VHH binders against q9xw16. Designs and how they scored, part 7

Target 1, 132 residues: q9xw16
Amino acid sequence: MSGWNAYIDTMTAAAPSIKRCAIVGAADGSVWARTEADNVFKASEEELKTFVALFNDVTQVPAKGADIEGVHYVVPRTEESLIFGKKENTGFFAVKTKSAVLIAVYEGPNEVAAQVRKAVESMQTYLNNAGY
Key: E = the ipSAE of ESMFold2; O = the ipSAE of OpenDDE; V2 = 0.75 times the mean of E and O plus 0.25 times the DockQ between their complexes.

## First folded at step 21 (VHH; framework vhh_4orz_3)

Design t1 (at its last look DockQ between E and O 0.65; V2 from the best seeds 0.00; counts 0 for: pae E 6.0 > 2)
Fold by ESMFold2, look of step 21:
Structure t1 (fold): chain B 132 residues (1-132), chain A 124 residues (1-124)
Amino acid sequence: as target 1 above (132 residues)
Amino acid sequence: EVQLVESGGGLVQAGGSLRLFCAASGFTFSRYTMAWLRQAPGKRREWVALIYRGGETYYADSVKDRFTISRDNAKNTVSLQMNSLKPEDTAIYFCAAGYPPPAPPPLPDEYDYWGQGTQVTVSS
């Protein structure tokens, strides 16, 4: 088994509003781990390759939005290693580490977004400190 | 059949250098993360360095700035240049391959394929 599954479990436990999440390779969008079973993360590797490439120039992302799992999100905010997307009462946070992109898709009002962001950024910091 | 074959081990004086090689066959080498691990007498096997399929590299803190991992996808080889060797570097060094990349901390059970190992001995 992939030890990356434990990191999926850690993020979903830290922010229960996360409905689906994944850890993917930053260079090619390959899936290292994802939520499975009743909450499968459905993005294709082709879609994920396009998605992770957004981090090559995050300043252009708010103008065009982002697609994940076949859903188009408005992107009101980016930072050098973070993309935040919204659609209705759902959204995502994606953060880039040295070698990976962490993606969390959540459901709920804006009040839960801070908890989701904290969960993915805490993992981002941990992986960066570990050299990933 | 998948094979990983290490070479280049031997006896070297402290402060010296050594270069290890690992020749791979029987799988799509360019798809895999390649790694070096080592096991000293009486110790558990520990991670040393890894190189992702795209060329990004990572090192254990104990070897950072002294060791360099590299790969040649055309020749299906990975190498480990070891400089400024210390007696604490004495171990059997193993080449390993895995996909997806190992999670931190890299655990031995996350690798799909292993070599037989090559002995490195660093005398004081």
Scores: ipSAE 0.015, ipTM 0.335, lowest interface PAE 6.0, mean pLDDT 86
Fold by OpenDDE, look of step 21:
Structure t1 (fold): chain B 132 residues (1-132), chain A 124 residues (1-124)
Amino acid sequence: as target 1 above (132 residues)
Amino acid sequence: EVQLVESGGGLVQAGGSLRLFCAASGFTFSRYTMAWLRQAPGKRREWVALIYRGGETYYADSVKDRFTISRDNAKNTVSLQMNSLKPEDTAIYFCAAGYPPPAPPPLPDEYDYWGQGTQVTVSS
């Protein structure tokens, strides 16, 4: 178990609506850690390579959406280091640090989204301060 | 046998420059993320710079724009060019290899391989 798994646990503990979560390399989409067992994050590295590249120009992402784990999400909103996706009662928050992308897939009503965002952004801040 | 051997450390005056080298052997160098870490007296070890397999680089804020990490996969070497050195840069500098990149804090067990370190001393 790598140290990155602890950060997965931190995010999932902070937001119980997170069903699956991953930390990947911002440069190449390589998986550093992900939820496993009953809540396996299933995105391939090839898919993740494409996904992390979305951060190169987030302004175009709402027009085309984003794919995670073979599921297509509409993207209502993006920020410089944040991509927010939705599909029915599910969604995802993806945030970019200096070297990583944190992805949290959640299930629930729209009200849970705020807690998920807070969880991943808190981790984002922590990792950025650590230089990652 | 896996080896990481650092060199290039020494004594330098503030504002000066040093270039550290790390020679790797015994593993497939091109598959690993390479990093430099340092440990100052009485302080915890901290990561300094990281270079991905593809050459992408990242730096601690304390060394950004002063230090440059580079690698040569053909020679199995990683280097750290240190410019505008400060007394607070005084530390033992370690070369490390791992995949995926180690998570903070830079604990020894987070890297696959470590060098023995090279002393860098910056005088006022």
Scores: ipSAE 0.220, ipTM 0.600, lowest interface PAE 1.5, mean pLDDT 92
ESMFold2 (binder alone), look of step 21: mean pLDDT 84; pTM 0.857

Design t2 (at its last look DockQ between E and O 0.69; V2 from the best seeds 0.00; counts 0 for: pae E 5.4 > 2)
Fold by OpenDDE, look of step 21:
Structure t2 (fold): chain B 132 residues (1-132), chain A 124 residues (1-124)
Amino acid sequence: as target 1 above (132 residues)
Amino acid sequence: EVQLVESGGGLVQAGGSLRLFCAASGFTFSRYAMAWLRQAPGKRREWVALIYRGGRTYYADSVKDRFTISRDNAKNTVSLQMNSLKPEDTAIYFCAAGYPPPAPPPLPDEYDYWGQGTQVTVSS
């Protein structure tokens, strides 16, 4: 298991509502680590390449939404380094670090979103401090 | 065929300087994080320095402020400038390439390609 896989485990442990999670290169969407086995993160690198490019202009993302794992999410909110998507009782948080994008797909009521966000933003802070 | 070829090693007195080079071929160099690792006699291989594809650098605490890693994507080379060398810096120094980049702290098993190493000896 790579060190990046350990970060996946850290995020999923911090927020049990996270069903699938990935760490990808911010420049090209390449997968550095992802949940596997029963909770495989299924987004292709081609899809992820498109996804990470959304961070080039997050202001346009709410108008068009975002696609993860072939699922289209509405995007109620974006920040400079954050994209929040929702679909029914599911959603995702994506945060950008200096060199990576962290994506967490979760299931549950709206109340679980805060914990998911906290998990990915905590990792974001950690990785940024580490220079990643 | 993938190749990483180190050069620049040798004998140097404590307090001296040495510059190592690594020439890479056989893979898309610009996609890979490049690193230097070292192995002293009787010790495990340890990470020394890492440079991300974008040029961001990281160093082991033991070499921080003394060593500088750099890369030249046009020439497919990575270098290690070693200043203020100490006897404890004596080791075989290896050039390594990794994709995806190693997560902090970098682990030797996270690299995909390795050089054969170059001996660095620092005398007291």
Scores: ipSAE 0.051, ipTM 0.485, lowest interface PAE 2.9, mean pLDDT 92
Fold by ESMFold2, look of step 21:
Structure t2 (fold): chain B 132 residues (1-132), chain A 124 residues (1-124)
Amino acid sequence: as target 1 above (132 residues)
Amino acid sequence: EVQLVESGGGLVQAGGSLRLFCAASGFTFSRYAMAWLRQAPGKRREWVALIYRGGRTYYADSVKDRFTISRDNAKNTVSLQMNSLKPEDTAIYFCAAGYPPPAPPPLPDEYDYWGQGTQVTVSS
């Protein structure tokens, strides 16, 4: 878990509006790393298993929405390896790599969403190139 | 009880080859990244090669193109083919396992399990 914390720090530094984030195993939702301390990422094991399974068919997700940390999000858009969720002034971006799902929960107006998306997609590309 | 048992070490002339093996038991081998590290006389332990559960590999610059790491998830083994050996390759070689997989690049203290090591000595 500890070596992955550097990647958590990289994402939160790249997009300060990220309040909580995690790197979880794509097959089972197991937590490899997450934000801790004052902004602990608190998603349950059951939520994470259900959440990562959404990537099996992202086209069905907008009709259903997504749950993370006990919060239900509307999903206005998905792409092959990306799910964007929104609730009021908060949202999340989640991206899938070969082995993991990166989840970033942010707060702020829609204007910051592109920064958050860029941070997680940059890490997605890096991890895919490294075989993760 | 988790065990990693190395074998295949020995004495070899410069330019020669050796193949090291590591047999694993007591854990779910297919979920772990596997690595070889080495400790030369008077030096700190250093990373040599890493193989992820999906088969992707990484090598230290000093052994790139000469060493090949591979794994067999059905037999719970990892091996290190070492070609074109140099006296500088003389070391005790350790097998190690890490989960979650070590982040790239790997940190020395990211491994959960270690073997006892096998000596490789390269002369001439």
Scores: ipSAE 0.019, ipTM 0.359, lowest interface PAE 5.4, mean pLDDT 87
ESMFold2 (binder alone), look of step 21: mean pLDDT 85; pTM 0.862

## First folded at step 22 (VHH; framework vhh_4orz_3)

Design u1 (at its last look DockQ between E and O 0.45; V2 from the best seeds 0.00; counts 0 for: pae E 3.9 > 2)
Fold by ESMFold2, look of step 22:
Structure u1 (fold): chain B 132 residues (1-132), chain A 129 residues (1-129)
Amino acid sequence: as target 1 above (132 residues)
Amino acid sequence: EVQLVESGGGLVQAGGSLRLFCAASGFTFSRYAMAWLRQAPGKRREWVALIYRGGETYYADSVKDRFTISRDNAKNTVSLQMNSLKPEDTAIYFCAAGYPPPAPPLGSDYPLPSEYDYWGQGTQVTVSS
């Protein structure tokens, strides 16, 4: 098993509202690790390539939204290295590190979104400090 | 047929320099992270340096500021410039390739040898005192 699976496990443990999660290459969207089994992260290679390219200019993303796992999300906010998507009682946070994009898809009311963001940003910081 | 072939090893005096080369074939080199690992007599293989497909580099603490990894995606080669060599650098040096790139372990450990898909046969580096 890839050592990236431990990062998946750490994020999902830190924020239980995360239902699906992936770590993908920032350059091409290749899957380094993802949740599997009953909670498989189902985004296609083509979709992930398009998705990670959004970080090339995050200022354009709120106008068009973002698609992941075939689901369209409204993107109310972006930051240079963060995209937040929302649809009904679900959403996602995606953060970019030096080499990767961390994607967490969650379910729950607005109160859990902060926990999800904190979980992915903590891992983003850890990976950036490690040079990843 | 995948091959990684190391060269450039040899005997060198402490304080000296060597440059190792690794020639790759049989896979899409430009998509792989490339690494150097080494194995001293009686020890397990240890990670030395890693370079991502985009050129970002990482080093073990024991070689940081003395060794430089680089890659040439057009020639399918990776190299390791080793300066200020010490007798403790004596080892067989292996070239390795991984996809996905090896993850840092959570905590203080660094990438395990089991995370690489392809390995060379190694080249001997001996640093005399």
Scores: ipSAE 0.084, ipTM 0.495, lowest interface PAE 3.9, mean pLDDT 86
Fold by OpenDDE, look of step 22:
Order: C-alpha cells, then sequence, then structure tokens
Structure u1 (fold): chain B 132 residues (1-132), chain A 129 residues (1-129)
C-alpha cells in the first residue's frame, strides 16, 4: 500500500461529501493514489494527463471547462493553483502543489463545497511545506 | 544505468560521528526524493531520514536531532551526518531514491522501503560501546 493512501483517507475523512479523489503527478498525471472499491476514481491516465496540463494556463480553463472521469464540468473561475468545477449537484476541486495535483470529486448541495475546498487546500499546504 | 553508491561507513565508538555519502547517476536526481534507510542484523529495513526535492527533511524519531540529511543537486549526492552515535545505530545503511516520491510522513506513518525505486548496495556502520 502506498503511503499516499493515507493522504486520500485524510481528505475523505475531512469532507464526507467527497465521493472520489486522487493524488496525481503534476507533470504527467500519473496516479500516486486514488479512492478505490465502491468509490473508485475512474479517470484514465490520458484524461489525467490532459487535466494536469490545465494548470499550465489556468486562465483559459473557464472558457472551456474541465473533464474528469468522462464528466464535463463548468469552471466558474480559477486561481493560480486551484481549478474547481460544477455540474448540477456535483463538483470537483483540484489543487496543485509543486509536484502533485490533488483532485476531489464531491456530491451535494453548494454548501458542502466549502468543506471540500478546505480539505484539499489543507492538504495542499501540508505538501507544499514538505517541498511538494 | 541507474546507480547509487554509498560511502563513509565504518567502525566508530559510541558518541562518535560519521558522515555517509551517496553518489547517484543514471536518473534525473533533482526529481527524486532521497532517503537513508538502515537494516540491522535480524531486523527489518527501517526508514531513517528523507529529503524531498524541495529540501524539506524528515527523520525517524530514533535519530532525530542526531542525524542530518542533506542533498547537493549539482553533484547528485545525498549525505547523512550522524552524530552522537549509539550501538543501536549499527546497521547497513542504504541510500534510496523515489519517484513518484514516497509520501511525506503523516502521523505515525513513514515511507516504506517498497516506495523507493532505486537502491544502493549499502554501507556498513558499526558503533561499538
Amino acid sequence: as target 1 above (132 residues)
Amino acid sequence: EVQLVESGGGLVQAGGSLRLFCAASGFTFSRYAMAWLRQAPGKRREWVALIYRGGETYYADSVKDRFTISRDNAKNTVSLQMNSLKPEDTAIYFCAAGYPPPAPPLGSDYPLPSEYDYWGQGTQVTVSS
């Protein structure tokens, strides 16, 4: 078991509305860890490669949206290291560290989004402090 | 060819110091987290210290404040300064590299040997009482 699974568990525990999540390499979208079993994160390597590349120019992402697990999300806005999307009662938060991208897909009313964001940004801060 | 070569091991008296070196080649050194692990006779290989590509360091509780890990990306080297050595520090010390990098320590969990991609052959450190 990869040590990164503990980080997945930490994020999912921090925000119960998170249904699936993954930690991937920022450079190539390689999967370091993902939720599994009934909540398997389903994005392919090719899709993740495309997704992480969005961080090369986040300013363009709102115009075209973002795809995760074959689902297209509207991206209202972006920040330098943050991409978030919405689709009906679902959404995602993706944050970039120096070396990784953390992706959390959630389901619920808009009010749960704040908790999801906090969970992934907390992990982002932790990893950044670790040099990642 | 990937290669990690440890050096600097030897016999030292308790309370003494050693500095281990690891010279890396055959891979993009700056992309890898580097670690020192050790294996004592009859024991499992255990994590000792980790330095991430950004320079952040982590240590096992057993060596904290005594050992210092550092890296030189220009020379493709990682070192372990070992001070205040104890007989229980006796082991073969291995240099290891990981990419994707091993996860940073979280709680009581530390990177496991299985999370590293490349290993050196090890260098013997013996601390006499």
Scores: ipSAE 0.238, ipTM 0.630, lowest interface PAE 1.2, mean pLDDT 91
ESMFold2 (binder alone), look of step 22: mean pLDDT 82; pTM 0.841

Design u2 (at its last look DockQ between E and O 0.26; V2 from the best seeds 0.00; counts 0 for: pae E 5.3 > 2)
Fold by ESMFold2, look of step 22:
Structure u2 (fold): chain B 132 residues (1-132), chain A 127 residues (1-127)
Amino acid sequence: as target 1 above (132 residues)
Amino acid sequence: EVQLVESGGGLVQAGGSLRLFCAASGFTFSRYAMAWLRQAPGKRREWVALIYRGGETYYADSVKDRFTISRDNAKNTVSLQMNSLKPEDTAIYFCAAGYPPPAPPLGSPLPSEYDYWGQGTQVTVSS
């Protein structure tokens, strides 16, 4: 078991609308931690490798969209280290730190999206300051 | 190919000081979090101190303010300065390296979070 599970718990507590989330290595998409049990984050290793590579040039992502957990999302916006995806009543925020990508998949209206973004960006800041 | 080699252990009287060194080779040292763990007779290995690649440090409560971990990325070394030693500090001390990094202590770092381990150096603190 990984001590990174505590950070999964921190993010899900900060934004309860997060249904699934993961912390993965930025270089290769390897899973450091993820939601488990009733809300298993179900992305393949190959899918995660492709997903984290989107951060190599986020400006190209809106044209292509993004896939996670076998779901294709439209990507209405990106920022330097952030990708926001939407599909029907679900969405995700993904942020990159120095060493990791934090992925949070949520369900709900636009107000919920702001809470999710805040949760992942707060953790992004913490990990970046810690060198990760 | 990967090696972590501890040195600097020995016998010291209570209240004394000792400095441990760990020399690393065979991996990109500057990417890794580095830690010291220890194993007392009849006990499991337990975490002592951790230093992240960015220099932030964490300590077990039992050694806080007495021990100081530091790293030198140019020399691929990590050290542990141990002051005000107590008989309870008697143990084999191990150097360890982790990537993905061990999580910061929102809970105790686990021994299973480290990829590479040294062979250990004995520290004995007499009363």
Scores: ipSAE 0.018, ipTM 0.308, lowest interface PAE 5.3, mean pLDDT 86
Fold by OpenDDE, look of step 22:
Structure u2 (fold): chain B 132 residues (1-132), chain A 127 residues (1-127)
Amino acid sequence: as target 1 above (132 residues)
Amino acid sequence: EVQLVESGGGLVQAGGSLRLFCAASGFTFSRYAMAWLRQAPGKRREWVALIYRGGETYYADSVKDRFTISRDNAKNTVSLQMNSLKPEDTAIYFCAAGYPPPAPPLGSPLPSEYDYWGQGTQVTVSS
């Protein structure tokens, strides 16, 4: 098991509404770790490559939205290192570290989004402090 | 057969420079993050530097601004330029390959974080 799986487990434990989660390389979208089994994160490498490139100019993302796992999400707004999207009772949070992008796809009412954001941002902070 | 072969080690005076090389074979080099680790006598193996597939680099605090890691995917090589060497840099230096890249905390020499290892090359820095 990859050491990065522990970080997947940490995020999913911190926010039970997270259904799928992945840690990918910020440069190329390569998958470092992902949820598996019944909650397999299914984004392709090509899709992830495109997704992580959104962080090159986050200001354009709200206009076009973002695709994850073949699902198109509306992106209400972005921050420098944060992209989040919504689709009905689902959404995602993606945060960028120096070298990685953490992606969490969640399901539930809007109220659960705050917990998901906190989970991924906490991990973001931890990894940034660790030099990642 | 997977092989990582280090070279370039030796004896150098404090303040001097060395350049280590690692030649890789037997696996898809471009897929792997490459790292240098070192182990001094009586001490635990410690992480020194890491270079990702895309060329992003990271360094241990102890070597930052002195060491430079680089890779050549066409030649399946990774290098470590070591400048301003200190006696405390004396160690066996190991080349390692891993996919995915090693997870935090940085400096972990756990074998599970790397898929392949070289046999190491001795670097000795005299006072």
Scores: ipSAE 0.084, ipTM 0.497, lowest interface PAE 1.5, mean pLDDT 91
ESMFold2 (binder alone), look of step 22: mean pLDDT 82; pTM 0.843

## First folded at step 24 (VHH; framework vhh_4orz_3)

Design v1 (at its last look DockQ between E and O 0.10; V2 from the best seeds 0.00; counts 0 for: pae E 9.7 > 2, placed apart)
Fold by ESMFold2, look of step 24:
Structure v1 (fold): chain B 132 residues (1-132), chain A 124 residues (1-124)
Amino acid sequence: as target 1 above (132 residues)
Amino acid sequence: EVQLVESGGGLVQAGGSLRLFCAASGFTFSRYAMAWLRQAPGKRREWVALIYRGGETNYADSVKDRFTISRDNAKNTVSLQMNSLKPEDTAIYFCAAAYPPPAPPPYPSEYDYWGQGTQVTVSS
């Protein structure tokens, strides 16, 4: 969907440390948009279905961690609509909207995590207000 | 094949009312934001009203409190109730669809599908 690609561009422009990101359906993990070309977001449909289901009970996620793109992340904390994962010099933020999950994978020191979180949460608020 | 077909246009006297309809087919209507735009002779196409999938609406300042946009996701239709019509409302009115939803005021480049338009003429 070409219009959804603009949302990818907005998030990556707001937080340059984002290396890959995607917008996926909250019910089934279907990909609505993702980074492409040299920075392809490479999660499979099966992996994304498992990943979005974590939002069904976020309280269990810190004990298990989370997998995306074949990478296992430690999850230090969750909020009802947010999962933060960390591995070495990389991490992710994922947020849930009414219909979608926004996933941003970033690189850099922990100081950039706030910028990444702000970028995905701003988009979360916008999509929720629009009914998505 | 995606189609947006407008109807309900016509000639009406100033101060009168008219209701436009747009029938949609060929796409998952309930995912799309729907809008009405209009174009008067010699003018650029301008946004009139927007309705999001969940029913939230927004209007151009020139028509608020006179026009009402609504949608029926079960029938795949969107309508525009136009009250207190003025000669400056004379235009071709277009139905349009966007996914993802645009921010108001939306720009024409954000719409994926357009109808052919229906003429509304408001006489003095």
Scores: ipSAE 0.006, ipTM 0.225, lowest interface PAE 9.7, mean pLDDT 85
Fold by OpenDDE, look of step 24:
Structure v1 (fold): chain B 132 residues (1-132), chain A 124 residues (1-124)
Amino acid sequence: as target 1 above (132 residues)
Amino acid sequence: EVQLVESGGGLVQAGGSLRLFCAASGFTFSRYAMAWLRQAPGKRREWVALIYRGGETNYADSVKDRFTISRDNAKNTVSLQMNSLKPEDTAIYFCAAAYPPPAPPPYPSEYDYWGQGTQVTVSS
């Protein structure tokens, strides 16, 4: 376990709708920390490598969507450091920091998405302020 | 066997420059984030600089714009260029490797491998 697990716990505590969460390297998609046990984040590093590369040109992502854990999500829109997707009653938020990508997969109605976004963006802000 | 060997330490006057080197062996160097930490007498070991696998860098506020960390994956080396040195930079400087990269704040417990350190003394 790494110190990054504490940040995973912080995000999952802040948004109970988060089912799985991971912190990965922004450059290569390597997993730094992830939820485990009953809520294992299952994306492969190869998949994550592809995923984090989406941040190199987020403008193209809505046209093709994004895959997390073998699940294809529709991406309605993107921001420079934010990619979010939806699939039925599930979705994800991914935010990029200086060196990391934070990914949170959630389940629930659209109303829970706001809390999930807040959780990951709050962590993004914290890490950015810390230079990470 | 994993080994990190620091070099380049010494005595330098305030305002001077020094370049530290660390040679790594016994592990897949390119997979690890590399860092420099330092420990002054009577103080805790503190993080100085980090270079990620991809080459991104991070620095402690106390050394920003003065120190530069770099790595050469072909040679399995990491270096620390220290400019505008101050007496408060006096410490034993350690090379360390981490996988995954250390989380903020980068406490010593976040690192997998350590060198023995090299003494840097900055006189006023």
Scores: ipSAE 0.644, ipTM 0.824, lowest interface PAE 0.8, mean pLDDT 94
ESMFold2 (binder alone), look of step 24: mean pLDDT 86; pTM 0.867

Design v2 (at its last look DockQ between E and O 0.84; V2 from the best seeds 0.00; counts 0 for: pae E 5.2 > 2)
Fold by ESMFold2, look of step 24:
Structure v2 (fold): chain B 132 residues (1-132), chain A 124 residues (1-124)
Amino acid sequence: as target 1 above (132 residues)
Amino acid sequence: EVQLVESGGGLVQAGGSLRLFCAASGFTFSRYAMAWLRQAPGKRREWVALIYRGGETNYARSVKDRFTISRDNAKNTVSLQMNSLKPEDTAIYFCAAGYPPPAPPPLPSEYDYWGQGTQVTVSS
């Protein structure tokens, strides 16, 4: 049983352009919750371990890009606790909290990216304030 | 079979210290978040401390800076160092394991496995 599903629902409701979403452990990439059913978030545990480790040195990420769900993204921008990836008409935002990484994969033009970022950063703030 | 066995409980004077241990077996310990919860007579079971599989920790406000949770994945153990004990800390202390780790706020229903508990009594 996992109460993290409510947090997945909150983010997807706040930004409908989010198509797949996950909350994973920051230390090891273990999946705490993810979108399921018709929109399964399909990253492997090994891939997620590599992905969350990008936050250990975000300065290297723009040169390398990032892989998630077997898709390679160009990373035009990082911040201390945020990675933004783009590929064609899709993208992702990932943010790190004390204990977790929140990942939202979205589809749409640049105009929707701001809402996705806001949804993920709002949850980041909430979780950090709650000690997660 | 799955077992969580607590030890180290007992009687202690206010201001004193105590270290609790929990030995785990019968499951893949390194995949689980581990926690200590406590229950005083007539009260609801309440969360005390949580440690994730990767070592990150979180504490209830009432014990922050006084208690320290630690884990050893090689030995399948989790411990709780309890310093500056107060009579309000008197309770049965339970070790618990959960996967995925509990969401905030942590609730007893989110843990998969429980120990039987160890009594901690802090006299004034």
Scores: ipSAE 0.027, ipTM 0.398, lowest interface PAE 5.2, mean pLDDT 87
Fold by OpenDDE, look of step 24:
Structure v2 (fold): chain B 132 residues (1-132), chain A 124 residues (1-124)
Amino acid sequence: as target 1 above (132 residues)
Amino acid sequence: EVQLVESGGGLVQAGGSLRLFCAASGFTFSRYAMAWLRQAPGKRREWVALIYRGGETNYARSVKDRFTISRDNAKNTVSLQMNSLKPEDTAIYFCAAGYPPPAPPPLPSEYDYWGQGTQVTVSS
């Protein structure tokens, strides 16, 4: 359907531990593409609007954590264009591009997090280089 | 009914400037990414510029730093300021709307609504 779905597929293929994934507008949290079927990314646009706004001041995020799909994650630290969270055997990576936020929710031990991060950051780099 | 109406096209000399306008109606303008595309004779329609709902902009390499896309959500308009025009900029320019915004590369097939286009001719 949307051309953004191809990028969802690319990220999920690159990191099998990713259970759900979404690409949303950085300005408003509107959903451009998401995993569906058995692995539906369930965050509402209202929730995503709040989430993407976290990138306006990432320094405050560790103090309050982040919510995705109604789940509260602890955010150990942030970077300018990166927010990641953990909750037990799950976590998420969210990276911001010029126009988009890429969100990947994963399940597994800490060892799988590196691959998930690599997947989303690779996509971030690609999109940034393309001016997106 | 959805409608996109382009205006501002015409004949201009190389090095000159032209400003295109597109007036939108029949849909929630503020929700859509707006774009300009162009089609030269015998060539495929190519993407020129895109402005997201939030105001972020992207440009084709061939027009970057010469063209500026902007939008006015209060008036449901999108414009394209074209400076330093070249003969190779000669084309029919189309206004288009898309939701979600087109993914890179922004292919014509990813837009939901189109105008009928306005002719831009740049003479040498």
Scores: ipSAE 0.540, ipTM 0.783, lowest interface PAE 0.8, mean pLDDT 94
ESMFold2 (binder alone), look of step 24: mean pLDDT 84; pTM 0.853

